# VH-VL binders against Large ribosomal subunit protein uL10m (mRpL10), part 57

Target 1, 224 residues: Large ribosomal subunit protein uL10m (mRpL10), of Drosophila melanogaster (Fruit fly) (q9vpl3)
Amino acid sequence: RGKINIQRPKAPHYERARVVAVTQPKYPELPKAKSCFKTRAERTQQQQENPYNEIIAREVRNWLDHSRLVAFFHLSSITADDIFRVRVQLHKQNLHLKSYGSKIIEQAVKNTRYEAIVPLFHSNHCIVFSPDPEKTAALLRIVRRVPQMVLLGGIVEETMLSRNQLVAYAQMPGLHAVQAQLVQTLSQAPGHLIQQLQAHQNSFVQVLDVHAKNQMNEETPKST
Key: E = the ipSAE of ESMFold2; O = the ipSAE of OpenDDE; V2 = 0.75 times the mean of E and O plus 0.25 times the DockQ between their complexes.

## First folded at step 5 (VH-VL)

Design x73 (from x51 with heavy chain L106F; framework fv_anetumab)
Fold by OpenDDE, second read of step 6:
Structure x73 (fold): chain C 224 residues (1-224), chain A 119 residues (1-119), chain B 111 residues (1-111)
Amino acid sequence: as target 1 above (224 residues)
Amino acid sequence: QVELVQSGAEVKKPGESLKISCKGSGYSFTEYWIGWVRQAPGKGLEWMGIIDPSDSYTRYSPSFQGQVTISADKSISTAYLQWSSLKASDTAMYYCARQLDYSFPFDYWGQGTLVTVSS
Amino acid sequence: DIALTQPASVSGSPGQSITISCTGTSSDVGGYNYVSWYQQHPGKAPKLMIYDVSKRPSGVSNRFSGSKSGNTASLTISGLQAEDEADYYCSSYTSSSTWVVFGGGTKLTVL
């Protein structure tokens, strides 16, 4: 039995060749792994279409919508351990430290009232959320000692505040205290005004009375 | 009005202990940090460290770590800088200054305390 | 080591504008946005003149201005007056090092 030439097999009979040609499984062309040449834009778009990213974006929106205090921080060379420590401290105060990618934030706030915050997320950032705006002072107290957390600004009661404004807000007396002071001031204002207005009138009347008395004394002829 | 008042000039010998004071007024003492700055004669400003009077949190410059102790008594709105053993090289003007945090400037300064250490 | 470098001295005539530079090391890039400037007259405590690179505290003359380009902050004094003769110090906070740093100081002489 002749050595089967494995290198150049004899062409099969034409009938067999036809059958083989027709019965050859047409394997779908493996999709050219376009994945290796995806442009940065395409990769970014694919990341946007990730169902997981949508879920996270929804979470971010929920945090924004239910938070009365939101603070934005830049993170500079902070370790995981340091972040954890700060997170624990903040958590004790019902402050929630979260970190999200810039793309997720963009997706989360797209076509919302929060869209203005997107420019703040140009580097490594974290966000602190709280349902209680009164916790602003507590937040600042904690993060002041963490030099790697740089306060950029925040949202308090739906108002965007700069870093300095947020600090000023934290230093203000509580709303009730301010209201009490305002009421006190307003209650005293009319009294003080009346007193000032009356003071001049009373002074004038006194001067006139003295003048009248002096004139009466001059008109009393010494009945010698 | 915010004011920091420091204790008077000190003349000491090497090896002696010293504690100088800085009293704050016109603001909530516990809301701001107090920093200490050294200025040797004819030299520049040197940051020594800070204290948060609210809980006595302290941070020192590496150059001053272990060399001095910064403390505060919030009940009397006073910060302190102390030495256990003075050296001739400790001769300098010492300033206290108010600071909100590391990222904020020293916005108010004490008048300074001159410390002279001579044999 | 984090250092701020200032010229040792600058001089100008009355009415002129002068600029004092403060250059940080490359490692200071993260915290270098918080540059402050202090004025110190002989025998007096330093006074804050500029903070956050360009912000001026209340009571400070508008002749004083601050700017930053790259790792160099600058204090500009316009309309130089005799009273401006003093030592000037820049300061910054670094996020990598939990301390405040001062520049070496610049002596400004009004001629």
Scores: ipSAE 0.708, ipTM 0.842, lowest interface PAE 1.0, mean pLDDT 86
Fold by ESMFold2-Fast, scan of step 5:
Structure x73 (fold): chain C 224 residues (1-224), chain A 119 residues (1-119), chain B 111 residues (1-111)
Amino acid sequence: as target 1 above (224 residues)
Amino acid sequence: QVELVQSGAEVKKPGESLKISCKGSGYSFTEYWIGWVRQAPGKGLEWMGIIDPSDSYTRYSPSFQGQVTISADKSISTAYLQWSSLKASDTAMYYCARQLDYSFPFDYWGQGTLVTVSS
Amino acid sequence: DIALTQPASVSGSPGQSITISCTGTSSDVGGYNYVSWYQQHPGKAPKLMIYDVSKRPSGVSNRFSGSKSGNTASLTISGLQAEDEADYYCSSYTSSSTWVVFGGGTKLTVL
């Protein structure tokens, strides 16, 4: 039904993935010094078939099922230190910043009501989850100082909202009844919303393409 | 109703200090940034900088970094633009405008403060 | 700073349609859908006419419309009226350290 627990949702435990990464000298008859190496495309295909991806996809579904607030962001180049600082600030507000590969997101939402969001994740992205939709205002206050994180839209109380609709929701903190009514009033057709969100993402792809010219080192591409 | 009211026109001499104000009303002052925009006589709009009144975090245009100071007092819903030493080239109309965040427009503007520095 | 390129002037007669262009780069106009247009009458503060490329605030005539193609955004004014005579500025979000960039402005004359 989409009901969530007010308690922080627990991510599915990934068992022994790192443990099995330890080398095991159990094959004393392994004299082969060469192996057939796959191309990047073949390696990517094998990653898509990896059972590990299915485990993480279940983790993503768990976050979606236990969150009454889900916000989608495009993420441009940002240092590890800067994103860590943002993650810490968000965590203090029970807001959980997660990054997952686009294929994992696709596996997680396939055959669910959230399948329409898949196009948003074909570029660099991150997602913020929270069991508390009243934290939308706190979320926007934190991220408005992070120009590398651009709000694309979100899901509040199982309702898809555009960037502007989510911002409008955030400006009405207080009574639960008023906020619930606003969510219903602001909702729009998923197709139209996805078109708007995809347009923003495509714009960022153009910026990233220009970066390939190495003109972005310290400056953004801009004319003087 | 949302309104930004700026202080009155100023006539100053080179070397004098000046502080002009922009008072917001009709909205939650700390939920919007206040930007300052300069317009020299007969010229276009130049973004100078912005302040987040909730924590007084500021960012300046490279052209104005070190030349002006932007501040705010959220208890009285007022933002400020200040010069320690005015120059004749500072003669311009100065506008304040509110902005929800970096990706949103300046949706409401103050009426402007004309600063004239003779020299 | 002026980072966006606009024509210095444009003119039209009452009832005609005119278009004002605003050209930037992939780090501003081309990269994001956060383009705004402001109208400024002599001696007055700028007024927001268009935001997010094509959206109008309440109270702005539907004769004003916006669009974008590649690195160029356009403001179109249909059914031109004498009251439209003003300076028009485009603005865009930018991924640079300068969070806002303005165009040089276009003087619209209604003759």
Scores: ipSAE 0.049, ipTM 0.570, lowest interface PAE 5.8, mean pLDDT 78

Design x74 (from x51 with heavy chain P105G; framework fv_anetumab)
Fold by ESMFold2-Fast, scan of step 5:
Structure x74 (fold): chain C 224 residues (1-224), chain A 119 residues (1-119), chain B 111 residues (1-111)
Amino acid sequence: as target 1 above (224 residues)
Amino acid sequence: QVELVQSGAEVKKPGESLKISCKGSGYSFTEYWIGWVRQAPGKGLEWMGIIDPSDSYTRYSPSFQGQVTISADKSISTAYLQWSSLKASDTAMYYCARQLDYSFGLDYWGQGTLVTVSS
Amino acid sequence: DIALTQPASVSGSPGQSITISCTGTSSDVGGYNYVSWYQQHPGKAPKLMIYDVSKRPSGVSNRFSGSKSGNTASLTISGLQAEDEADYYCSSYTSSSTWVVFGGGTKLTVL
């Protein structure tokens, strides 16, 4: 098992944080009626809201909105040192490895075009974000060293791609027009892609369960 | 056409140093990892280690950790396997092979370099 | 390093099907889908026949197929031909020690 703390996600990249801070509408610039009473529904909603979860969900939405490359992975047990080394290698290529809880992801993508990805996150997972889709090849080369990270699929230029389609995209001879055409040609309906991604995830989880069970049995002495 | 060409056979005495080479051609050398596999006379295959030529990241089998050094020079598309001090037990055929992207399969193999260490 | 278990030899006649097994543990064959099979003729370098349990590289005959059940991977050769006579090695990713481990090898004889 890894020592990664998925409950402490990192902030958006420094340059994006600056842009968001500068361009975000400020509260004093919005007209407000101070004598208005909150409705019953607004009071009930406010009582149920968790401000921390909404802050993290907003971070996830920001990553999705500002990334032209998003890759989804199943993550098995990995040491803190190993995941840190992976993060460093990815960061040098402007690739950002993030982990978020399933409820936060669901909250982040609710009522958006990304809602279809929620089923991918029912098991241990991580996501890699980048503003540069040309970094897909670099991403796959780095992750090839990390058998604990299993590629499920991704989003390139807002188009959902399966594992095999993302690998094909990475290997294309490089003109931007050819790459864009390939993305459109390879794209599939979210339902079909989700089925493929869930199948890979389920197969991997099943393999891990067999692995853990056999490992436990081998460590335990015979009782007869 | 992908090809891996290894250096010629070597005959050495115990305690001598040796560096053998594996030159890749017909593909982008930095896009694929190069593995090294040993085969002692009349024996099976043993995985020694691997290198990513793009950043010289290496991984070794524990049996070979500290016994050999794997390196690469991406400017000439060549990987290397080196011993500081050869032993008679190092007598074997040594293969380099290219690792498939996103897999552990070795898809193209060099012809092999026979290393003989005798007194 | 502990090698994966293969039978020392298997034999068959032309046109028949044979299967070579490769048995490991939950830390290699049973735990992951990174099993490869190699063919080696005497005096030659190995050739990749199967990778990722069941996938064939371009140029490899569809007579060669791979599968896995639990801790055992299998290479099946259908329509056996004289040129299939060779040594066959399995390999797998392993989480425990060597990153990659090979089987001991199986000599296939075509009678």
Scores: ipSAE 0.010, ipTM 0.516, lowest interface PAE 8.3, mean pLDDT 78

Design x75 (from x51 with heavy chain R59E; framework fv_anetumab; at its last look DockQ between E and O 0.11; V2 from the best seeds 0.00; counts 0 for: pae E 6.2 > 2, placed apart)
Fold by ESMFold2-Fast, scan of step 5:
Structure x75 (fold): chain C 224 residues (1-224), chain A 119 residues (1-119), chain B 111 residues (1-111)
Amino acid sequence: as target 1 above (224 residues)
Amino acid sequence: QVELVQSGAEVKKPGESLKISCKGSGYSFTEYWIGWVRQAPGKGLEWMGIIDPSDSYTEYSPSFQGQVTISADKSISTAYLQWSSLKASDTAMYYCARQLDYSFPLDYWGQGTLVTVSS
Amino acid sequence: DIALTQPASVSGSPGQSITISCTGTSSDVGGYNYVSWYQQHPGKAPKLMIYDVSKRPSGVSNRFSGSKSGNTASLTISGLQAEDEADYYCSSYTSSSTWVVFGGGTKLTVL
């Protein structure tokens, strides 16, 4: 029995586990629980006194500070061979897959501008870093083949983006100016974003209409 | 059952354009990439490039960059390999094959399309 | 160009075993376990025989086995049969300027 063994994970129980792990992470409720709150505070204090954890926390801060693209993933059960296959492909694209303990990440970002990411890391997770934000499309293309990795969101040019905003960023042209405008636009209120897109669309549509008219006049002349 | 069916043999003159096809069936076409492999008469296999049919992203071997264009139409589960201007050195058997991603094998192959370019 | 080195030919008699080598570098065969072997009969498309160094697709005879040591992968065919006479190509993922490289191919003759 069986088929080619490279078949992607598709078992119903696996899909359920992935959805449950992503939609029901412990961390949305653990920080507000009285008993969990006490345990969390105690662990945080103990880790801050550990010099080894502080060294690793500094490494995490260094990655965050020197990466123009940071993508956050929920990680479902995956074999060491499968994650290595992903790391190898990402590395060739200058994308660096890192896994750090949630407590170390919390220690690393505490009292920094990155503190808002803490809730993402109370369940199984991994982070992809890159100095090149143009690689967002390559990242999403590789990860689409890995059902165990679920995109949660990211940081592009120091701007927090949701999953959908990061996907939209990946679909944009590779021009730095256009991408900078997109990041700025995505971080604004929805009404303002719509107005900017409509203004740009109207201008572009006019240019395309003139171009199409010229194409028809030059390439498809009427004959009687 | 997974199957890749390629277009028939072509005989062309140098300078002519050509587009050959590879139609996938028996699987979700957008879940796998399509690779193209060339085999010159009496020679070995050369990987030319790939396409992801879901967004038409292409990647080429350096030896074939600028020499051919790979495209796909996911609505009809078909990938294409195209030349704007054929050369006699393009005479070869061309295979399409399914590939999950770069680190996986070319697991199912089309029957091949023989392209003959002669004056 | 071919990136992986295979012997041009190998031969054996029915019932014997033969081994075909495939030598690369640390950027392909030596660095990763993503080696595949393809069988090609005259006038036919290649068929995947082995992937990930040693795994067989469904429908491939257990007479075919793969292994790797350092920068060299090997395909071993036991209990040779006349139908095994074909060209065999190795292939690997590579971290260099392309994604996939092939070997030059080995012609197997069954005497």
Scores: ipSAE 0.528, ipTM 0.757, lowest interface PAE 2.2, mean pLDDT 80
Fold by OpenDDE, look of step 6:
Structure x75 (fold): chain C 224 residues (1-224), chain A 119 residues (1-119), chain B 111 residues (1-111)
Amino acid sequence: as target 1 above (224 residues)
Amino acid sequence: QVELVQSGAEVKKPGESLKISCKGSGYSFTEYWIGWVRQAPGKGLEWMGIIDPSDSYTEYSPSFQGQVTISADKSISTAYLQWSSLKASDTAMYYCARQLDYSFPLDYWGQGTLVTVSS
Amino acid sequence: DIALTQPASVSGSPGQSITISCTGTSSDVGGYNYVSWYQQHPGKAPKLMIYDVSKRPSGVSNRFSGSKSGNTASLTISGLQAEDEADYYCSSYTSSSTWVVFGGGTKLTVL
């Protein structure tokens, strides 16, 4: 009697296999948590039928026009839960994570200064908006922890930046820090000027005093 | 369970260097940041700075900028706080705490490291 | 610079409700929405009690609640117990900076 290999059960006879296949309880597929990020295909299909595309396009325009920081990301195999987590983190930094269909983006940026960004949206993507360009560093730090988000580039203060340029920008001292440094430097400048002016005056007075003393000594006749 | 274990109490003299440690366990060490908090005897909590162990990014409170150095070794899930030259005023309890980033609360704390600097 | 001001001390009797205030001086309203509260017993590390103004971590008693009005955050402890006697610190993150600020702390005495 052949040892029943419990670890590798022989495939059942084709008839039995058919019966087993038919009798397998069809567990209702748990509603796939509608990933906040619809697949490109789903987005494209929805965009064709949705009279609200214009409204969404206007929204995108509004975001672009009111944002001083815009970052574009490619998304690779990211779950809804991961997106949510990132969204929360970004939100706390006043960074707004949005995802739009490519057609909507095209419509939104058509005949605008942003038209050059259209090629970035051929794949699954998301956009992060912020009114504060100083949040670039925070954005990059948060996103670094999310390997599924790949930075493609962005717009800072109406200037389009490459990925590398954004990284470089993030490493720069904040405007406020620079301003503070400027103020400090400016506040020290008058003191230094005064010191220099006083030093010259003091030197001049000393020279004059020496000269006066020398003149007095020359006028005293040696009373032989 | 999330746990932060800090190095033992230190007694030092002014001018000496010191490095204390904070080891994290029970979570992915690189997914969270580590903040350092000072508490002088009988005084309140002071946030010193924070480090992202994943890339060793650090930020300091203005009051502690240039006064201390925060570092991390992600390979052993450990963060460090160090002084190049201790002062008597550095006498305090030092806590490390887990923080997702600077905008999140300090949700788990170490037991603290007492540093005494006395001539 | 963001400063958080707390009363030095508050007291209450067992069973009463007490409130500890934390007032920010920052004009950055957005940053002040991220207020946390910490409890510290003598000789122990601080414990997170409230975060994001009103959220309670797991394991924290429902007697602890947080709110905010204007530039003042408040920690309310209902049904005061002897074990609640501790120092309480508020903290905040600001959107304009990347550092955390603590309040001066409040000593709660249960009479």
Scores: ipSAE 0.018, ipTM 0.543, lowest interface PAE 5.8, mean pLDDT 83
Fold by ESMFold2, look of step 6:
Structure x75 (fold): chain C 224 residues (1-224), chain A 119 residues (1-119), chain B 111 residues (1-111)
Amino acid sequence: as target 1 above (224 residues)
Amino acid sequence: QVELVQSGAEVKKPGESLKISCKGSGYSFTEYWIGWVRQAPGKGLEWMGIIDPSDSYTEYSPSFQGQVTISADKSISTAYLQWSSLKASDTAMYYCARQLDYSFPLDYWGQGTLVTVSS
Amino acid sequence: DIALTQPASVSGSPGQSITISCTGTSSDVGGYNYVSWYQQHPGKAPKLMIYDVSKRPSGVSNRFSGSKSGNTASLTISGLQAEDEADYYCSSYTSSSTWVVFGGGTKLTVL
């Protein structure tokens, strides 16, 4: 890390920097266009800045705590323009596209029922957060035109759902009572799914089924 | 060839209802949105709203929210714009246009439907 | 409810080049590269001429070009011809409460 010449043209001129600041909209500034598409070099720089990992992990925990909808995607190569277009579309629907390193995710979900999601972040990924679970249909509508984003599964109302369960949830009418009933039904995994989990390791479906079972067992005392 | 064909001109009185149509052909109707644009006589273009025909999800410009209803019937590749009670100020040319989403252009336009609401 | 600002009219002689401006804000023209231009002859529907600031759809003459600087987009027509006489509208995606906004339109007169 050497000092570079700070007298280069990159330094903002006072008048130009001030004009940019005063002409910006009063709206909260949107995240930088590549918030979910950080390069390998940018990810390495984040790793080198490790003293801030707990601050970033708290940010992820805050998103998880305030989001009734969380969706996980595998992410293929995509242009900055195309991802910016997707982020803009999602943001209009109160859907927030983010990407974080796997160590930060591990710190964020430590001692929570979501610890099993960490393996999903071994490769390129992005996460969509929203306080509005009824926006699941809008999310799927937007990303179906984005083949570079492949849905892996998600969390609705603190219940982990597989890809197929999320798609089924999104197909329900906008009536909240019907959507709540579906989430409850999907979270009540049958006993034979436990046998399938033992046979098919390292799959997203397995992770979601384990999380659903663990949540039910930890939340209810046995009556016998 | 992509084509959007709109219903014919309408002459109405204030308070009457109206539903105009826009039929798409030559492309996969459910893969694109349909946007509606108003042009008052001698005035410019105003974006009114859009519909995704695949699930009938709609978005409206705030100026038109509650003023009109946008709908679609994907089984006959047709989108609709309707009023429950017309006003004289609704006199305008109304266009439908194909749009992939609101960040994409309106690439193919219907011929327009002139709606006249007199007195 | 907000429109992009265009001059009301512009004129030019056959064979010349003219430029039509479209000025918005950082919430639309300045913040995004989703600017389109439409040509409308009297009594006809608008026709897409330029999208994504500078791209031409198939079948549009290369005499039409687009550009952007800051909050202002520009449509340039080179080799002006009589059939170019029409109204021209710019359009942009916006992050405001409206999703698409048009300019007020510019009447091009070929002298």
Scores: ipSAE 0.136, ipTM 0.586, lowest interface PAE 6.2, mean pLDDT 78
ESMFold2 (binder alone), look of step 6: mean pLDDT 93; pTM 0.948

